# VH-VL binders against Uncharacterized protein At4g17700: the designs that were tried, part 14

Target 1, 164 residues: Uncharacterized protein At4g17700, of Arabidopsis thaliana (Mouse-ear cress) (o23610)
Amino acid sequence: MEEYEFLVRVREAGGFDIEHLMDTKPSSCVIGCREFDNNDDYNAHIVLFARMGIHKYNMIQGTNLQLSCVEKYNYRSPRVYSAFYITLIAKDPDACNSLVTFQTRVVEEGFNMTKLSCNIARPKPGPQENAALPRHSVDLEPVDVFYKGSLPEWPPEDAFNDNI

## First folded at step 4 (VH-VL)

Design s40 (from m03 with light chain D28S N93D L94F; framework fv_lutikizumab)
Fold by ESMFold2-Fast, scan of step 4:
Structure s40 (fold): chain C 164 residues (1-164), chain A 118 residues (1-118), chain B 107 residues (1-107)
Amino acid sequence: as target 1 above (164 residues)
Amino acid sequence: EVQLVESGGGVVQPGRSLRLSCSASGFTFSDYAMSWVRQAPGKGLEWVAYISYDGSNTYYPDSVKGRFTISRDNSKNTLFLQMDSLRPEDTGVYFCAREWDYEYFDYWGQGTPVTVSS
Amino acid sequence: DIQMTQSPSSLSASVGDRVTITCRASQSISNYLTWYQQTPGKAPKLLIYDASNLQTGVPSRFSGSGSGTDYTFTISSLQPEDIATYYCQQYYDFPYTFGQGTKLQIT
């Protein structure tokens, strides 16, 4: 029950801002919170997932947001998949390069990116007045990883949108 | 090829017990959480029970809590549902389903019918 | 418990038609929603998960969209084999709950 109760609270909080819940995490739950940094084992994967989320949102909404940096990510890794809740900062060239706090959830099914899916890709709900580059932003270098496996499933745009 | 095969259904009187089984093949059974879902004649789907990959966590809706017990034997790739104190409202087809651990059901068995009547 | 309401409860359409089914949750479920297809006498089959992701092997004419409390399932060009009952399900919170189902018939 304790594990289920914790997971409900994580979902109620949206999965992206759960640091306040971590002190009550059962030891059986494989859930963690990470600030993005140079020594993170998932640096290349997280950057790829962040770009996937931005791309999905841009394709659906007709926007041109650009990844600026990754702020943090939370992960949940039961035995058969891993889910990543990534908070990132994007630039909006259509709004004078203003900064947007953006959130994306990417699920990795299987090992080493065998199958990826993205179900949340959106600007963080609420006011964007506080969007700013994190104190410890990481310089992103070209990723030396070639993607393999099935591509993420993208939903078609609304029936009334002829631009895709 | 993932396969789930239910058995153990039948006709029973109210107040009696029945045990359902689900045999899994085509995947590593011990890596997946499992659930039971039922469907009354002419009605929709209703989730009945959940069990984690190792059997350490189980969850039930209030309608069956205290009467139904889900269990599994990973060495035999088998899922069970023990149904006690059966009521006419428990009548339906019972499906076992493979689960992404508190996520969605990606594979279902063909179901086994249970009829509770006097 | 989270209540899931589908609209319509039944629907008839012609081959090639665009078909839309709606699912409404009694509270926000943050895209923790699936769509299943059930042919009479058979088990449900997963079509869409996480509100908008198409399951492997499912034809691209099926799609899902929505957020918060309101979700939509669409068949862009109805085919004869699509005759079935369609169900939405939330897995945002326990107990898991399903919509009542939408019976799809073809002329």
Scores: ipSAE 0.060, ipTM 0.651, lowest interface PAE 4.8, mean pLDDT 83

Design s41 (from m03 with light chain Y92W N93S; framework fv_lutikizumab)
Fold by ESMFold2-Fast, scan of step 4:
Structure s41 (fold): chain C 164 residues (1-164), chain A 118 residues (1-118), chain B 107 residues (1-107)
Amino acid sequence: as target 1 above (164 residues)
Amino acid sequence: EVQLVESGGGVVQPGRSLRLSCSASGFTFSDYAMSWVRQAPGKGLEWVAYISYDGSNTYYPDSVKGRFTISRDNSKNTLFLQMDSLRPEDTGVYFCAREWDYEYFDYWGQGTPVTVSS
Amino acid sequence: DIQMTQSPSSLSASVGDRVTITCRASQDISNYLTWYQQTPGKAPKLLIYDASNLQTGVPSRFSGSGSGTDYTFTISSLQPEDIATYYCQQYWSLPYTFGQGTKLQIT
């Protein structure tokens, strides 16, 4: 009962800034909030997903944003998928290396990351903009497919290494 | 290949009960939320029940709350809808639908007809 | 409850025509909208989710667009097998609600 009401509140907040909702989280919901700390165990998967979101945005908008750092991420893991709501800082070389707070949602379907989708990739909306920005989704190639040549190699060979 | 097969429909008198079943195959049933959606003759679609992957959460619209009960048996890959205190307005084709976690219905069964008449 | 209103309720078009159906929600649903196709005597089939994403296996002639309260479904080049009733549905909040349907016929 309570689960859907909580998820509606998460949805209304956009999923990226939900720390204020966590005290009301039902025990049945596998949802968490994490600060990304360079001193903690390196989360290669989160960094990979952050790069995927920036890449998708760059391809669609014709920009050249670069990952500066990951600030935080929230996750939701029902049985059929895992969703990651990543907040990161991107650098814009076309605007004197200005910094942009950027948000991306990456969905992993299945246990072997055989299907990855990037559903949201955008600069963080301002206070007057709709925080629940419409989803934009595309099915991606399996995790073992890389861009080569003049494009950067991505993801790295060790991106899904269990011995990180 | 995902397959959903409904059964249990029929003709019943007002005030009686009916139990519908939906047999699932071609996917891991226990990983998906499920819903029932009905369609009255010549009319549109109406959602009537939701159940989470483990059966711990159920939701109903006001039109059937207190009369309908959705349940599931994950060991048998079967979804149920128990319909009590049936009314003529409950007449329609009842579809079993697989739900992508509080989002959309990606697969539907062919439906089972229910007619409530005196 | 969120009310979904479709227009037109019915239309007739010729093979090869561009067909457009609209759906209006009584409140902002932030693209939490699907489009289904229901051929006579069969179950609904998911065509579009998240307002604009094409379901796997669905022909590219089908597309969706829109935002806020106003959404559009388009068939770029109508085919005979597209004779069906089309429904929009919101999943922004429970209860899930559907439009009344648009019956498409080919002349």
Scores: ipSAE 0.405, ipTM 0.746, lowest interface PAE 3.0, mean pLDDT 83

Design s42 (from m03 with light chain Y92F N93T L94Y; framework fv_lutikizumab)
Fold by ESMFold2-Fast, scan of step 4:
Parts: C-alpha cells; structure tokens; sequence
Structure s42 (fold): chain C 164 residues (1-164), chain A 118 residues (1-118), chain B 107 residues (1-107)
C-alpha cells in the first residue's frame, strides 16, 4: 500500500516536480530525482529522449521548438521498464527565440533502448513566462552538422578597398 | 510467444470459496507484475487484484478487499486468486493479465468462468 | 474512483469507413489510458497504450489521441475483422477503471 500511495502522490504532482515528495519515498521504490549532469552515464540517452519529446510535440502541433538544455529528470525503474520524466528548456524560433520550460515522459522498455515510447510532450502547464536557464544548465547541442569550411585568409581581400 | 491460461472456474454456491490459477509461459514470469480482471455476463471489465513481480505488494478494490487473496509461485510460473465468501455479484469470466508495474495490461489469458448461484 | 464514459455505446459502419470512438474521464488522467479490442468470447487485446502509442503488431489503421479528460480512438479504414467491442481504461490511479465499451458492427 505504502508504495502505491507514494506513486499516486507522484502522479498527482505530474511526475516532473516531485523533489518535495522524496522524503516519503518507500525504500523498495526505485525512483530518483537527478539534476542533469554532464558526467552521467545516461547523458546521451537523456538528451536523445528530450529530443524525441520535442520532435513528437512539433509533429503534432506544427511547431518548431529546439532543445536549449536539459534541466533535470526523474526516473523510475521497476523490473521491466524505465520511465524518465524530463524537464528541459526549449527555444521557440517562431517567438523571437523565447525560452519555454518543456516536459516529456519517455519509457524505455527492454535492454539498451530496444523499445522507446513517449506519452507526455508539452510546455509546462501554467501561466506562460519565458523560462530562465538553470544555474547549472549546460548547452547540450551536439556537434554542428553545418560545413565549417576554410578559415578566412588574413588580411581579408576587402580590407584594402577605399574606392567604390 | 506470451501465453496465459486460466483454470479453476466453475459453479459455486454463495458463501463458498474457489481458487483460480493462471499458468504463464513464453516470458520471464518473475519480471512482471500480474493482475486479475473480471467481466460479468454482458457487462464491461472490472479490475479485482494486483500482485508485484516478487509478491511483496498486493492491491484490491473495496468490492473484494478482505475476501479475495492474490498470490504467485514464481518457481512454477503460476498466479493464483483465492476467492472466499463468494457473492452472486462475483459471477463473471476471470482473466489473468500481465501488468507493467502500476501501468497497463499488455497480455491477457482466455478467461475462466465463475458462476455464483444457488 | 475515476469514472470512464465512452461514446457511442454502439456503432454501425461500412468497410473502408473512418470510425471514431471517444472516452471521457471524470478527472485529468494525464494520458494514462489504454484502448482494448475484445471479440465476443475472447480476451481483450491491447491496441493503444499511453493514449497514443500503437502496440507492436497492431495495424497502423488504429490510432489514439487526446489529453487531460478527453480521448479519441480512430480506425482510419474499417476492415471486416475489426468487428468487436472496444474499451478504454485509465491506469492513473487504482482502482483501474474501464469505459462501458463501444460495440462496433459492420453493415
């Protein structure tokens, strides 16, 4: 019963902002709260999951949100799946690159991401205000795919032209 | 291939007991939570019992709490439902279902009929 | 307990038709919702979980959508084998509760 009562409180709180509930967590319940950490073994997976959530939302709503950074995630790992409640900051290029706190829940079924599903993908409910970057946030954008090209020669060819 | 096969149903008088079994095959039984769900004739579905993967947690709705007991034997890949003090309202087909620990049911057995009648 | 209400309770359609069934929860269930198909005399079969995810092996003509208290199940092009009763179920909170079912028949 105690584990069930705890999980009900987690769901009633939405699953994303549950730090205040952790003092009442039963020892048998494998659930944890993590600030995003660059040294985390799940770093690449959490970033992938965050992008999956944004992509799903963009497809359904016709938006073009971009991942700015991951703030935190909560996880629950019973025997046959792992569930991740990810809070992230997204950038909205259609709204002057304003920042939006975004939430996504991704479930990993089976060994090594053999099956992934996403059931929650949304801007954080409540009055909309531009999200502030967390104090410990990091820019997680992967290596740029754009062609870098050759560096400009020095001095630049146009540096000496005083005439029209 | 996941398979769940229920047995133990039958016709029983009010106030008596009945024990249902569910044999699981095609997956690692000890990794999954399990539930029982029933369906009265011509009616919808009703969840009646839950048990965690190791048997340490069980949950019941008020309609059967104190009368029904769910248990499992992981060494034999078998789930049980002990039904005491049966009432006519307990009549229905009883399904064994595999549960994603406090989530949804992904596989169901064929069901075993229980009729509580004088 | 969370009450689940389906609409319609019965539906008749032709092969190739688009069929829509709705499910309303008495409170916000945050996408903790499944859709099952049940052929008479058989066990329910999971079609959709987490409101919109298609179960492996289920034909792509089935889909789910919705949020909060209102959810929709759609068959994009009805086939003869789709004759069944369809149930929604919430798993946001125990006790798990089901809709009353929608019986689908083909003309």
Amino acid sequence: as target 1 above (164 residues)
Amino acid sequence: EVQLVESGGGVVQPGRSLRLSCSASGFTFSDYAMSWVRQAPGKGLEWVAYISYDGSNTYYPDSVKGRFTISRDNSKNTLFLQMDSLRPEDTGVYFCAREWDYEYFDYWGQGTPVTVSS
Amino acid sequence: DIQMTQSPSSLSASVGDRVTITCRASQDISNYLTWYQQTPGKAPKLLIYDASNLQTGVPSRFSGSGSGTDYTFTISSLQPEDIATYYCQQYFTYPYTFGQGTKLQIT
Scores: ipSAE 0.292, ipTM 0.698, lowest interface PAE 3.8, mean pLDDT 83

Design s44 (from m03 with light chain D28S Y32W Y91D; framework fv_lutikizumab)
Fold by ESMFold2-Fast, scan of step 4:
Structure s44 (fold): chain C 164 residues (1-164), chain A 118 residues (1-118), chain B 107 residues (1-107)
Amino acid sequence: as target 1 above (164 residues)
Amino acid sequence: EVQLVESGGGVVQPGRSLRLSCSASGFTFSDYAMSWVRQAPGKGLEWVAYISYDGSNTYYPDSVKGRFTISRDNSKNTLFLQMDSLRPEDTGVYFCAREWDYEYFDYWGQGTPVTVSS
Amino acid sequence: DIQMTQSPSSLSASVGDRVTITCRASQSISNWLTWYQQTPGKAPKLLIYDASNLQTGVPSRFSGSGSGTDYTFTISSLQPEDIATYYCQQDYNLPYTFGQGTKLQIT
């Protein structure tokens, strides 16, 4: 019951801002919070996932947001997948390069990006907006299903060219 | 191909015990939490038991708590439901279901019928 | 316990029709809602999870929407193979609870 109750609290908090819940985490639950570190073992993957989220949002909304930097990420790694809740700063060239706090959730099944899906890709909701956001604001299949027809090159050519 | 096959159902008298089994194949059984869900004749679905991937955590609704025990043998890819002190209201088809991270049941077995009557 | 109520209990429609089934929770479940299809004599099959996410391999004519306490399941163009009973389930809190089911028949 303890593990399920904890996960309910994580989901009620939206998954992105859960540092205040970590003191109550059961030891059996593999979930953690990380500040973005250029020397992190997951640095390249987190940047790729951040770009994936921005790319999905841009395709659906017709925007041109660009990754500025990654602020932090939370992870949950039960035995069958890893989920990453990434908080990042994006810039909007269509609005004088204004900065937007952006959130994306990427799920990795298997290893080394063999099966990825993006379930949340959105600007961070404001305090006055609905606090009860759905777990999946954007419904995405694994990467190979996301792109209908011939698959584009993945990861994108510039996935690791940004100096953030 | 993911497959779940239940067995062990039958006709039993009230107060007796019955043990159900679910044989899993086509996936790494030890990586998934499992549940039992039952369905009374002509009625809807009712969740009756949960067990974590390693067997360390189990959960039950009040209707069966203290009477039913869920267990698993990961070396044999087998899930069990021990049903004690059976009552007529326990009658139904019992399904084995694979659970994805405390969220939903992504695969189900075909079910095994249990009838509790005198 | 969270009570799940489906409407209607039974529905008859023609091939090609748009079919809508609703599910109401006794309290907000924050989109922790799953839809299953049960063909007569068979096991339930996952169609939609987290209120609106289509399971891989499920035809695009099936969709889900809703929030809070009220959720909707839609078949945009009914096919003969869709004759089944449909169930909603909340996974927001234990115990997991299901709606009573909606039996869909084709005329």
Scores: ipSAE 0.017, ipTM 0.592, lowest interface PAE 5.8, mean pLDDT 81

Design s45 (from m03 with light chain Y91G Y96W; framework fv_lutikizumab)
Fold by ESMFold2-Fast, scan of step 4:
Structure s45 (fold): chain C 164 residues (1-164), chain A 118 residues (1-118), chain B 107 residues (1-107)
Amino acid sequence: as target 1 above (164 residues)
Amino acid sequence: EVQLVESGGGVVQPGRSLRLSCSASGFTFSDYAMSWVRQAPGKGLEWVAYISYDGSNTYYPDSVKGRFTISRDNSKNTLFLQMDSLRPEDTGVYFCAREWDYEYFDYWGQGTPVTVSS
Amino acid sequence: DIQMTQSPSSLSASVGDRVTITCRASQDISNYLTWYQQTPGKAPKLLIYDASNLQTGVPSRFSGSGSGTDYTFTISSLQPEDIATYYCQQGYNLPWTFGQGTKLQIT
């Protein structure tokens, strides 16, 4: 069964780095890969989700990571939800502003983000690193409560054109 | 409020057939994949059938493949499980469950008991 | 098939205790792990999905953690209403499989 077999391959690859699988994607399977840019139809949502993932990680681990930029995201949108696998660069002020590649998976259920969950939030595992989930899991509140009724504008648009 | 209500269980002799039904309400039935999960007396849970949102794909474990058939009628918000060639090992409570992206079950019905004995 | 093994098969604890249940998969399931609670005579209830995500309406004393093949379910402060059997389930690959269950009793 073609769609199911493809999705197993996506899971085996971890969902964040699946560009090499896209040529074998069944046409009926709603999944895609995108580099992040200012013309993205999901720009505001992706930035919000990236910040939510960092926030969840910071709350649980006691860290202070800050969003630097979004590198890319993959999406999967079956009929009843959308899942976003976001790869981003975070800055760690507690470690001399070192940069870390960070991964978060955010699932949106229901119309207009009525149910939003963050299922993965962690620094990207290296070949010899542990990829453990945080000890305590926290679901995020509705967007309006979390951000006082409006989407954040961070990072500013010019941050994606960083020439450093 | 999501509700799943099973019916059709009962006592049958080995080799006979039984058809279970599950009536869904409180959500758009045609948007969700559905499954049947059973539980033998005093034992754990066992997944036995899956059907996609449009009925185009079905999956079964080897224990029931060729004997059980899952189907749905989206116009009536109803899920079915046709069980043929029943065995004593098929005895248990059968739950209707709403399935999430080939991963987990977020809502379950109360279950309907099936007893296969002579 | 992916085999799911829970430890312990049963346990007794006192109200207010921290309770941990573990679930081990026979292969890496990449956090496609779900925890259910089942009270006697009732249907299972979803508690935690994707290894660590708490279902809406479920008390915050329940949590999940783990990765790869090893996962843990925790009740930070046991309450009387938590008497139930708890099941883990892998959603990584068909056939979907459940652990044998952990029966929780209060002393």
Scores: ipSAE 0.389, ipTM 0.731, lowest interface PAE 2.9, mean pLDDT 84

Design s48 (from m03 with light chain D28S N31Y; framework fv_lutikizumab)
Fold by ESMFold2-Fast, scan of step 4:
Structure s48 (fold): chain C 164 residues (1-164), chain A 118 residues (1-118), chain B 107 residues (1-107)
Amino acid sequence: as target 1 above (164 residues)
Amino acid sequence: EVQLVESGGGVVQPGRSLRLSCSASGFTFSDYAMSWVRQAPGKGLEWVAYISYDGSNTYYPDSVKGRFTISRDNSKNTLFLQMDSLRPEDTGVYFCAREWDYEYFDYWGQGTPVTVSS
Amino acid sequence: DIQMTQSPSSLSASVGDRVTITCRASQSISYYLTWYQQTPGKAPKLLIYDASNLQTGVPSRFSGSGSGTDYTFTISSLQPEDIATYYCQQYYNLPYTFGQGTKLQIT
């Protein structure tokens, strides 16, 4: 399977449920599937991304979904970005704390969360559901960079984009 | 500051060859996939060639497959397009474009004109 | 190959008008779509990626929307500097394909 053919199959499957494709993955593709657990090396980032996706959905839809747990995530990490396809369980306090399977895609540009984009945030589509939300992006300041080494001045002069 | 500068365009007769170059600066060239995109006079954009960050994968549309060869020299931050058996329909401005590994083109060079005419 | 069809092929509008350009793919491309702006004689500029994400530094009057096969590009209040040709492009599958372009002129 050539690299682009494999990537097209991943895209056709939506990126979130691709375990059945992994046996055909070209060795050159840096794509992996992980079940989430508390010993995951990327645990803190995945939880942050999951919360970001839920927050984006809540803002757009006027809902109050809350993160219950992360079920799994797939990652694709070519050299210049990392994309995370996170499947999580959310609870809906406005519907008797009912549980809903939720999906979010977060892209991290550069090292150490320099730029984050949330491109997909939605309840997992069921058969014949037309519940896909458009891809939207939220650019975030590199928060974790400000906590490395000596505490910087707040706000650092380079922390603000001068788009006025 | 990301910069891509194309060179090597010119006027050639049908059946001849031409080699285009694209010099990259302002970023780690070896981390990015690259493409060539062309535009015929007064016409739209047409993707011509793709090369992965390490040069191990290349892709072409049927219109140029077998005639064009994309290559790169990561030690010199340079992208190349070797164009053989040129045809009048290959006439156009050729752009070098930076790519996020099978995603979109975020930076483009200014283009270099190629005219294939008798 | 995935065919990309833009409409209209050309459009005339006045400063301050809301301008809408559409792009239809021959199959679902799952938001893998960009919009570029090109001034004659110059390189294309990325405006919108992933169907609806505004590129850094691009004015907020530009927006994108759509899903599946149907996508829309909008300029909420046309400015003189927006006079250009606009192209959509899919990157869902190789070969990458562009729409034929929409030439935007001022009235």
Scores: ipSAE 0.440, ipTM 0.751, lowest interface PAE 2.9, mean pLDDT 83

